# Ledger of designs, part 34: VHH binders against Coatomer subunit epsilon (cope)

Target 1, 300 residues: Coatomer subunit epsilon (cope), of Dictyostelium discoideum (Social amoeba) (q55fu2)
Amino acid sequence: MSDDILFESKNYFYLGNYQSTINEINKKSRQIIEKSLKAESDYFLYRCYIAQGNYDLVLQETKNNRGSGEDPTIAGLQLLASYLSKPDENREGTLITITQWISDGVVKFNYHLQVIIATIYFNEQLYDEALQILNNCDHIEGLSMLIQIFLKIDRLDLAQKAYDTMKKIIDPDATPALLSLAWINIYNGEEKLKSALSSFEEMAERYGPTPLLLNGQAVCAIGMKRFEKAESLLLESIEKNPKNSDTLANLINCYINMKKPNEIIQRFINQLKTLSPKHDWTSAVNEAEALFEVSKSRFN
Below, E stands for the ipSAE of ESMFold2; O stands for the ipSAE of OpenDDE; V2 stands for 0.75 times the mean of E and O plus 0.25 times the DockQ between their complexes.

## First folded at step 15 (VHH; framework vhh_7z1x_3)

Design x2 (from w3 with A33R R98K; at its last look DockQ between E and O 0.09; V2 from the best seeds 0.00; counts 0 for: pae E 16.1 > 2, placed apart)
Fold by OpenDDE, look of step 15:
Structure x2 (fold): chain B 300 residues (1-300), chain A 121 residues (1-121)
Amino acid sequence: as target 1 above (300 residues)
Amino acid sequence: QVQLVETGGGLVQPGGSLRLSCTASGFRFDIYRMNWVRQAPGKGLEWLSGISGYGRSTYYADSVKGRFTISRDNAKNTLYLQMNSLQPDDTAVYFCAKSPSYFPEGSFDYWGQGTQVTVSS
């Protein structure tokens, strides 16, 4: 009977609690004996390190200690770490490598590698390519990512379909399903914001607040015109991770609505541009900047 | 160490009722799907009912639907099975079983010792 020893760790991981994920994996290390389980453990461990910005750590450990290059998943993790460490410099090489892997057929049956590649495509706003990689996926992480992509490209209908597929595999109140529904509800409009907020709050209570959950709450609060609440949540998120681009983007949006001084807003805009020059929020930032210019012209 | 302890079994007349309990320890109870299964003499294991970690989703086999009700108290780390309208065919050892991850894998990673339920006139 295959015990999913990593189930608790996975729940923390899905919610962006990477340190708790690492801690739980370490606690259960003595139980991780089977080769397949060890591989999965390593996958989540390295994903956590990457999420925390420890790119060099991942690259060094996988090279020196754990047989780098023989396992396609490990190779994928190395690629992801390298790409994220210098996205502009490594973009072309990364995409070429992915194309080769696809051609070689090593991606088709490797779910972890699919997620890694889709993540890279998503970051590069190559949504069609990401969708192609995740096409007909039946694994939870892939489905979650599909939902995110569909929402990003304003395809609520397809997001809902992917969610329906997910509900056939896991309980609707399981962490990935609850999170997916909350995201969908944000896009369904004002009537569903309360439900989404409640879901994020519940998950935060059970697993601890994370930038992912705090941003979810904040977006709901903004939609509900609870800007002070949103500010508080986003500031808390900044304290947890000052380099989170979503937090900064949402804070900018919040402060615009609060009519905060332009100098303060501009400071955060500059931070966001520095951290994520290609972030989809660049459009929002451009809009904000345009508004500021118009405002300046009215006072001159 | 994971432990599951079933209680509440016994002898009951046809048409009677019993409530089974399962106390869990050694794992984070509130995030795992829990199940009731039974084994009758000379028969294989039969899945009866499942409940999600949060307790918002419940599932039943056709054989017990409408008669049995699964519930849980996460604060007490306890799983329950209310059994009504019991029939002689319900005679079996009843087990509490933990799911390793998601539904419907049909697999369980931990079981209790079971509790005997006998339905006889």
Scores: ipSAE 0.753, ipTM 0.881, lowest interface PAE 0.8, mean pLDDT 91
Fold by ESMFold2, look of step 15:
Structure x2 (fold): chain B 300 residues (1-300), chain A 121 residues (1-121)
Amino acid sequence: as target 1 above (300 residues)
Amino acid sequence: QVQLVETGGGLVQPGGSLRLSCTASGFRFDIYRMNWVRQAPGKGLEWLSGISGYGRSTYYADSVKGRFTISRDNAKNTLYLQMNSLQPDDTAVYFCAKSPSYFPEGSFDYWGQGTQVTVSS
């Protein structure tokens, strides 16, 4: 039996079901008595608000976190919310602040802050810096991010080693472990694509179909050349979050493979450029194609 | 900062039972696989049992399967080993061990001073 009051909330959170995370924490609020447990539940609540794009809510609710009594984790959440609200304007100041925190030693043993900083580095495509922050992180979210970054930089060997380590340390039923295995199976390709698709479908049935899980299924379907299935999954993902750039990138890739009219494809490219103006559609298409081609080629 | 303190060892007759406890501090106990390891006189370390962070999965060496039961109470940061049907070959120092984080794979990164279990008479 599990003693972790936040176990189910974390499972929803790691799969991108942010509203169910909030609902589950609120349902358990009477049992969240201890100061450290309350702080952890607040961390996940604020992470959910940030994921929903409610940056001002986080900044307003934490505005008194100032001065000598400042909570470093809350300061990290404020930095993340501020950064994501206006990334182009806040990029330089955010990176300077992170460098100062690392130099001051406030990051070394704060795993929530490590994850927050790695998220910012990842969004800035500073993968080496993200890996260095996460190198000795012994928190399950940090290990999951390590695996995703290793897959992103085409190091399946390191992703596999990290996953093998994760299995020995952390509950194999934790949803970050299930998700990490599914993505590793995508990168192995071929018959592993069917296993990955089944895993994403099972997680979606248990925890709800989120853009994260629908995109995972779509990548599997594209890899198996089931483009109409992938299209259906990606259109469902757009209905849930029209601003998900991964969904748009996957849909562009899907439609290129289906040989859809250039007018239709260009519409989605323009939408992706609006959402992510700092890079062109070639970067987004190359990223999706690299994931797909690496999965196919490395199996053979 | 990381501390693991084993208790519950002692002298027991063959066929008897004993329950070991390990109190943990200085790390987030609920997310790490925890293990019991022993060292018999003149021998190396032998892994006996492990339990996942949330407690859903338990693992046992063939030498103790069916006789030993691992459990954990994450609210109390405490790991347990119930040992039944003890025999003289179970005489050893028993250690509580934390599984390592990312790199290196497959070794223990922290373990306590141990508690002596002696099966005799």
Scores: ipSAE 0.000, ipTM 0.155, lowest interface PAE 16.1, mean pLDDT 82
ESMFold2 (binder alone), look of step 15: mean pLDDT 84; pTM 0.857

Design x3 (from w3 with A33W Y110S; at its last look DockQ between E and O 0.01; V2 from the best seeds 0.00; counts 0 for: pae E 18.4 > 2, placed apart)
Fold by OpenDDE, look of step 15:
Structure x3 (fold): chain B 300 residues (1-300), chain A 121 residues (1-121)
Amino acid sequence: as target 1 above (300 residues)
Amino acid sequence: QVQLVETGGGLVQPGGSLRLSCTASGFRFDIYWMNWVRQAPGKGLEWLSGISGYGRSTYYADSVKGRFTISRDNAKNTLYLQMNSLQPDDTAVYFCARSPSYFPEGSFDSWGQGTQVTVSS
């Protein structure tokens, strides 16, 4: 294990245990003296707050107490928080800002800012732009994101290559590597689902269950036709974060496979709609609902 | 605007075959996992099959495994379902659905209008 003061904090973060990340950083606050380490800890701290939906907190803290937008990383965090707080309204402005930053050359060699920008691009389904930002990256989080993007666009070959690169840079047993491999294995088919599931379970055992890990497990379980297990995992995820859209989406899918009553499925669909009313996903769900209603009318 | 349009449904005798098509528009087709789902009369939704964006990976429900084959032509933005050895229990409305997240059993964020398949002697 790395003697890195932020080692545990980072692992919690990678796995989506944001509160534990925050707690761990706070515990080690007296040891965080060096300027670069402080910057890194702040980065993860604010990322956690953003992940928890505390956008205003981040915006206020970075503005009033912990610096200004003069630091490109901090500016990136502010941009991310602002964007996520109102993604539809702030989309255009955010993208314009990113373009300007790229032109100004402030993104190059700033790994944290690269991740932030790539995240925004990913959320906007601007995969090529995200790939460009992360092109030839040699940092852990960037490589992890590359793998995610490659998997998203069904480039398993490139995902594997990125993973191979990752293994040369970090310990294959490192949390980001394990997580990446598990994701890759989900996409490798049914034969690799057991391996992926085991990886997620192991990480959950070590660092605690998180919506990220629980969803990973659930997807594996569903693929293995273990729907009851998937249900249990997803319900647990809901309890941890009732606003996690992935959890709800996966649960809907699980219940479809379980042939649960449409009324139950509809309830979760409604919850999903409420969480992201303007999201493309919710629009599509509404359309699906309408279709299902029509279908019911045809057969009843 | 995302659109999915299913075609190819119809009446077929038991033991017969049908090929369904789903034409996609309004989005980059090749980067999404696609699925077939059906709803039989009086029954809930049933996932049948899924395929990765570039068609590298395919998945099937046990109920259709060995009988149905999913494929896609990304150049034509079209998803296919070859259905062989059809039985009366296969009578349903068949939908194509897009998955936004992980596969094989990921969520669905877009659906077509559906096409009716009736298997009867």
Scores: ipSAE 0.005, ipTM 0.235, lowest interface PAE 12.2, mean pLDDT 87
Fold by ESMFold2, look of step 15:
Structure x3 (fold): chain B 300 residues (1-300), chain A 121 residues (1-121)
Amino acid sequence: as target 1 above (300 residues)
Amino acid sequence: QVQLVETGGGLVQPGGSLRLSCTASGFRFDIYWMNWVRQAPGKGLEWLSGISGYGRSTYYADSVKGRFTISRDNAKNTLYLQMNSLQPDDTAVYFCARSPSYFPEGSFDSWGQGTQVTVSS
């Protein structure tokens, strides 16, 4: 590798091992002296705090970032933390602030701000807006997010095109590139599922079995009809983060296929609805509700 | 700050067995793909085997498949290579090597000093 002191920290971060990211940054804090490197490490540190739900910590540690000399990236992190702490309450003000930043030209060359804004747009299901922010993105995290959005809106053709372009300008062995390929392989299905599963397994061995990686493995296993394997992976993911909506959605899908008791499936459906009422689980929930109605008429 | 120390090499008769160990320090051993690589006299490096961080996946070069077994003990930060049915052309310096944080495609970012294995009567 190059002399990137944040290399291991970034790999942990991109795969969702936020505590290991924090630990690695703190372990190397004495070596992080140069201003641009310090700013980069602070970005990942605060992103980890936000991912862990520590919104007030971010706002308190950055409270002096205001007025002239404001760091736009830190301002973006403050906005993201505030938004995620109370999304329904802060939605309108957050979107107005984003519009003003775009108009003021603050976003144009700041790829971290682009990713932050796209994350907020994605959470609000404003996919066209997220894609426009990431248009012509040349940063690996932004490119990975672009591919994820294309897959989310069922545009595998555009995801494949973006990945092919990504390979020409970004190291294809970087972990965001490996994630992007693994998810594209899931959408292609068939023998590609085995390749995707192997990729997720190796990333989990290397960087720890995070909910992100366990969910990826479980989706592969479900696609290969290996439901017992998928259940084991999803139960491990729940243990690590009981509030992960994707894990709950995948577990519901897995349990429907395993024909588990309807009482168990309904418990997870209710939990998912309370945690993420807008989660795109329509196919899993519609299938679960159809199976529940058939089972109710059969067993009632 | 990364240290890899191989032990267990030595002289063995044809058909014999050896177990190599590699003790790791200075990094999170459990997250790195680890490898065994050898260099015979006057030859280039030959990758032999690799194992994922938790040991779920193992891979072998065709030249050693069925004779060599890679394993790891993450509690002891130790990588192992069990070598059976050794022949004179297995004579080499054997290295423990760490893959970078990416999926290993034959790239290694840290090496041990190596341990000599000599197969001779």
Scores: ipSAE 0.000, ipTM 0.132, lowest interface PAE 18.4, mean pLDDT 82
ESMFold2 (binder alone), look of step 15: mean pLDDT 85; pTM 0.872

Design x4 (from w3 with G53Q; at its last look DockQ between E and O 0.01; V2 from the best seeds 0.00; counts 0 for: pae E 18.6 > 2, placed apart)
Fold by ESMFold2, look of step 15:
Structure x4 (fold): chain B 300 residues (1-300), chain A 121 residues (1-121)
Amino acid sequence: as target 1 above (300 residues)
Amino acid sequence: QVQLVETGGGLVQPGGSLRLSCTASGFRFDIYAMNWVRQAPGKGLEWLSGISQYGRSTYYADSVKGRFTISRDNAKNTLYLQMNSLQPDDTAVYFCARSPSYFPEGSFDYWGQGTQVTVSS
C-alpha cells in the first residue's frame, strides 16, 4: 500500500491515458504544495504534453530554465521535446549533450533524467547505452524500461530476474509492474498468454482502454489465434489514435493470419509507410512479426 | 597515440576457421563501438560487423551472417572475430575500426594496419 498522492496520476500516465493524468493532477492541485511534490507533478505534466506532441508548450513554459541555476530535470524535458520535434535533424546534437551531462555527473542520482536519457537512447536503438544509464536505477519507470530492453534484446532470463527484484521493492498495484509482467508473459507464451490478456483487460477497465492497452490485448489475442477479437480491439485502437504505428503493424499481422485479400493488406502497409516513412516503418513491422513468431512457436 | 593492432590472420583451407584479435591502446576502449572491415585484392572496403561498447548488440553484413561472430573483452582491451566456413572469396586484409565516441554505427575514425587472411586449396 502507498500514500503517494500522485499514485493514480502516474498509473494513468504509464498506461498512456495522458488526459486522465492531467485531470487527476489538476484534481489534486490543492494538495500539491510541497516543492518536491510539485516538481514531480510538473515532470508528469510535461511528459504528457510531450506525448501529445505539444513540444512548443513545454519549451515556452520552461523558457526561464537557464544559467547556473538550471534544473537538470527540466533541461532533460526540454531536450526530449526538442529531439522528438525533429529527430533526424537534432539526433547528433542531442547525443553529444547527453554525453556531456553524463561526464559532468548530473545524471547519476537524477532518476527522471535517467529515464529521459534512456528514452532517447531507446528511440535511437542504442540499447547498451540505455542499459548503462538504467544500471542501479530503482525508479519504477526506469526498472520497467530495463525489462522492456531485456525483452527487446532477447534476454527473457534477465527480464524475469529484473521483474522478480522489482516486485519485492515496488507497490504491486503500480501499472509499470503490471505492464512488465504482462509483456514477460507474452514472451513466455502458452498458458501465460491468458494471464497477460486478463491483466491488460483489468488495467483497461480501471484506467480506460488506451491504444497501449488495446494493442497489448490484441497481441495476446493474435497469439491465441483469436483473430476476430484482435481485429475488433485494433479497430478500436485506430479510432482512438489513427497515427499509432504499432496498431497498424498489429492489424497487418492480424489480417495476414485471417488471409484477407492482398489488396486490403497492402492498403494498410501503405498507411503505415505514410505514417513512418523509413526506419519507423521497418521497426514497427519487425516488432509485430517477432512477437507473432514467439507466440506462434509456443502454441503451434 | 590511438593504436589498433590486428593479429590471427594466416593461410587456411576452404571450410576452415580463424579467430582474429584486435588489441587497442591509447584510448578508453570501453566507451567506443568497434567494427571489422575487409579489403579484398583490387576491391574497395567492405564493412563486415559491428559491436556496441559493452557487447550487448552485434551487427553483421549479409555476406558473413551466420559464419562470423564478433565479440569483445573490455578488460583486455581486445576485439575478436571468429570466422567459420571460410571460402576463397573471404581472402582479404582484415581491419579493426573504431566508431566515434558514443555512436555504434556510422563513420570510423581510427583503423588498424590490418591482418592478411588467405583461403586457398
Scores: ipSAE 0.000, ipTM 0.112, lowest interface PAE 18.6, mean pLDDT 82
Fold by OpenDDE, look of step 15:
Structure x4 (fold): chain B 300 residues (1-300), chain A 121 residues (1-121)
Amino acid sequence: as target 1 above (300 residues)
Amino acid sequence: QVQLVETGGGLVQPGGSLRLSCTASGFRFDIYAMNWVRQAPGKGLEWLSGISQYGRSTYYADSVKGRFTISRDNAKNTLYLQMNSLQPDDTAVYFCARSPSYFPEGSFDYWGQGTQVTVSS
């Protein structure tokens, strides 16, 4: 009976609690003996380090201590770390490498590599390419990403379909299912915001607040016109990760609604541009900038 | 260390009822799906019922559907099985089992020692 020793760690990981993921894996390290389990644990560990911005650590550890680029998953992690360390400089090389891997057929049956590649495509706003990689996927993380992508491109119908597929392979009360439903409910309108908020709050209570969960709550609060609550949540998120682009984007939106001084909003806009110049926040920023121009014209 | 301890077994007459309990320790009980399984003498392991981590979803084998009810109290780290309308063919050792997946009917990674249930006139 294959003991999923990593089950608890995975729950923390899905919710963005990367330090707890690392801690749990380390606690169970003596039980991780099987080669396949070790490979999976390494995958999640390196994903956590990457999520924490420790790119050099991942590159050094994978090169010197834990195997050569011969493992496609490890090679994928190296590619992801390298790409995220310098996205503009490494963009072209990264995409060429991905194209070669696809051509070589090494991606089709490697779920971890699929997620890694889809993540890179998503960051580059190559949504069609991401969807192609995850096409007909039956694994939890891939389905979760599909839902995110469908929501990003305003295909609620397809997001719902992916969620229905997910419910066939996991219990609806499972962490990935609850998270996915909460995301979908944010897009279903005002009537479902309370449900989404409740779900995020419950998960935060059980697994601890994370930028992912705090942003989920904040978006719900904004939709419900609870701006003070949203501000509090987003400020907490900033304290946990000051480089989270979603947090900054949502805070900008919140402050616009609160009619905060333009100088304050502009400061956060500048931070966001510095952190994520290609982030799809261009619409929010454009809206903010348009509002500022209108305001300037009224005083001028 | 993960531990599961079953209690509540015993001798009961046909048509009687029993309530089994399983106390969990050594892991976060509230994030795991839990199951009841049984093994009758000379027979293989039979899955009976499963419950989701928050207790919002329950699942039953056809053999016990309508007679058995699974529930849990996460605050007490306890799993329950209410067994009604017991029959002689329900005689078995009953085990609490943890699912290492997000779907209760799949696999089990930890088991208790079991509790004996005997239905006899």
Scores: ipSAE 0.149, ipTM 0.592, lowest interface PAE 2.3, mean pLDDT 89
ESMFold2 (binder alone), look of step 15: mean pLDDT 87; pTM 0.882

Design x5 (from w3 with G50Y Y110S; at its last look DockQ between E and O 0.01; V2 from the best seeds 0.00; counts 0 for: pae E 16.1 > 2, placed apart)
Fold by ESMFold2, look of step 15:
Structure x5 (fold): chain B 300 residues (1-300), chain A 121 residues (1-121)
Amino acid sequence: as target 1 above (300 residues)
Amino acid sequence: QVQLVETGGGLVQPGGSLRLSCTASGFRFDIYAMNWVRQAPGKGLEWLSYISGYGRSTYYADSVKGRFTISRDNAKNTLYLQMNSLQPDDTAVYFCARSPSYFPEGSFDSWGQGTQVTVSS
């Protein structure tokens, strides 16, 4: 109801334009006076640093957050940064810490900590645990995560319900609402694919063509059998982040449909397996491997 | 059609043990949190235990903590409750219940028909 001076910063953040998020927060810095608003902007700033891979920066800048009286939200950001810097090494300690925080009751009313914990659970493929943390969520990022998880586990009915809740609470111009509808439209398919594509294109024009938005456009294009368009979008996405697993999975699917040489497809399959052995696009990888094995047998 | 079928109830002496099973069909069992709930004769429902879809998180009511163990086998679509050190107050019909994780706090969207557990000398 009141003007949210972080509105555009959050729109950039939710679409993965982390540098523009940082820039917008810096432009507004003199207007961010009230203590709780400053804490919110700091939260998004540190989330951007983490998304950019600047884990040590977060840990160094928050090093005074220790002992009794520590800020639980900052402790959560420290945990996320540490976890993502070395996930395999820090997994067990991170999950133990999360379990303790839940047991101690410090998570129950801390929206930012809930999102941080759900992010870690989601990265560990602990979807039920992520859903439980986001329970009764009425904040925009948590609802967006719920929708993504529900779509991931093939519960379009629950994704739709979470979207309906989101619409009740949120400005219709907020990018999580636009993004969520676009993904729901992808899952509905056919004529809805054109609507989803248009939405992704509009968001990319307004907020910048991030890997998230380029992948969304590419998925729509693949569904519409526009493989040359999808390839162009995915190559642009690789230029921006060559280690984005979704981009690699989409490119493999696109190249299979374009009947590219198996040698080229296998290169991307190997790269995807290295980056994300448990990627949620494993069906595309498994299909490509099956086609590759059939191709080999015909040379026999 | 969602189906939950409990088995394994019966008559046991105080201090004895039972293992309840709940076989699920008609839905993707591996993504739903599951619960055990009981109802003693003439009394209300008592929540006993919860297990998350992948089995990472478990919770117990104080009345059964340390005596009951919830587990699941997602390959067999089966939920289990191992009950040890049973007492006469544990006499009840035991139900498995599906918990939609999006609507927690005691909400259950599907129930089995129940299995009777009787603890007596």
Scores: ipSAE 0.000, ipTM 0.147, lowest interface PAE 16.1, mean pLDDT 82
Fold by OpenDDE, look of step 15:
Structure x5 (fold): chain B 300 residues (1-300), chain A 121 residues (1-121)
Amino acid sequence: as target 1 above (300 residues)
Amino acid sequence: QVQLVETGGGLVQPGGSLRLSCTASGFRFDIYAMNWVRQAPGKGLEWLSYISGYGRSTYYADSVKGRFTISRDNAKNTLYLQMNSLQPDDTAVYFCARSPSYFPEGSFDSWGQGTQVTVSS
């Protein structure tokens, strides 16, 4: 019987606990013998390093020790690392490379590469291109990403449909399914916020708090007008990753609602602009700024 | 190392009941879906029941639906199978089997040594 040696690692990964993912993979390293399993292990390992901002590490390791990019998945990881290290400088080259890969037909049956490319498109707000890459997706990570994209473009109906597809493939209690439902419930309105919050809390209890889970909780708390709770959660998230753009965006929103001093809010806005000048949070920040201006006008 | 140990098997008369237990060790029991499967003499492996890691989702084969109940205690790392209205054709070796969080399709990555259940008058 083939053991799913990476099952625990994958659960940590889906929830953004990248260090635990790495640790678990390392613990199981002696059991990772099969070539396909090794490839999958490497995929998640390098994804973790990339998520942690260790771009140079990934580029060096894949070049010197694990091949020169002959494997399309490894090439994808190299591309992702390179792109994220200098998004503005590497944007055009990255997109050209992706276009070539698509044309060459190397993406169509490579699920990991699909996710990598979709991630890059998502970061560039190329949502249609991302959706095209993940079209008719039947793998878990791709479906999860589809749900995220649909929610981002305000297509709750399509997000729900993708979730329904997901439930046919995996247990609704599976981590990716729980996470997806929680996200969907955030968008379903005030009545579903408690359910979403409970889901995030449960996962945090089982797998440990992560910026992803803490932000999920915080967004629910904000929606429920529990701003002190949201602040606490977001500050905890900052301690775990001070460069998380979602955390900063949500904190700005929280502080606006709390009527914190403008100087404090502006500091976080500046940090966010510095970290992610082109990310989709710009719309959120603009909205926050607009709300802030309205708020200021009411109190001045 | 992953270990699964089944207990509770034995001889029972038709119409009788048994409760099987499976004790798990060597992995995070609470995050894995668990299954019961059986193998009768001269027959292939038959999937019987599935329960999610959280224990909120359960599924049954048609052959045992309404008679068997799967449950778990994550605090005790134990899986259970309550078997009621047992029939002679239920005679088999029963195994607990671990699976990832996939929909029950009969895929398992680990199982125990099994426990013998014999239904006879």
Scores: ipSAE 0.751, ipTM 0.882, lowest interface PAE 0.7, mean pLDDT 91
ESMFold2 (binder alone), look of step 15: mean pLDDT 85; pTM 0.869

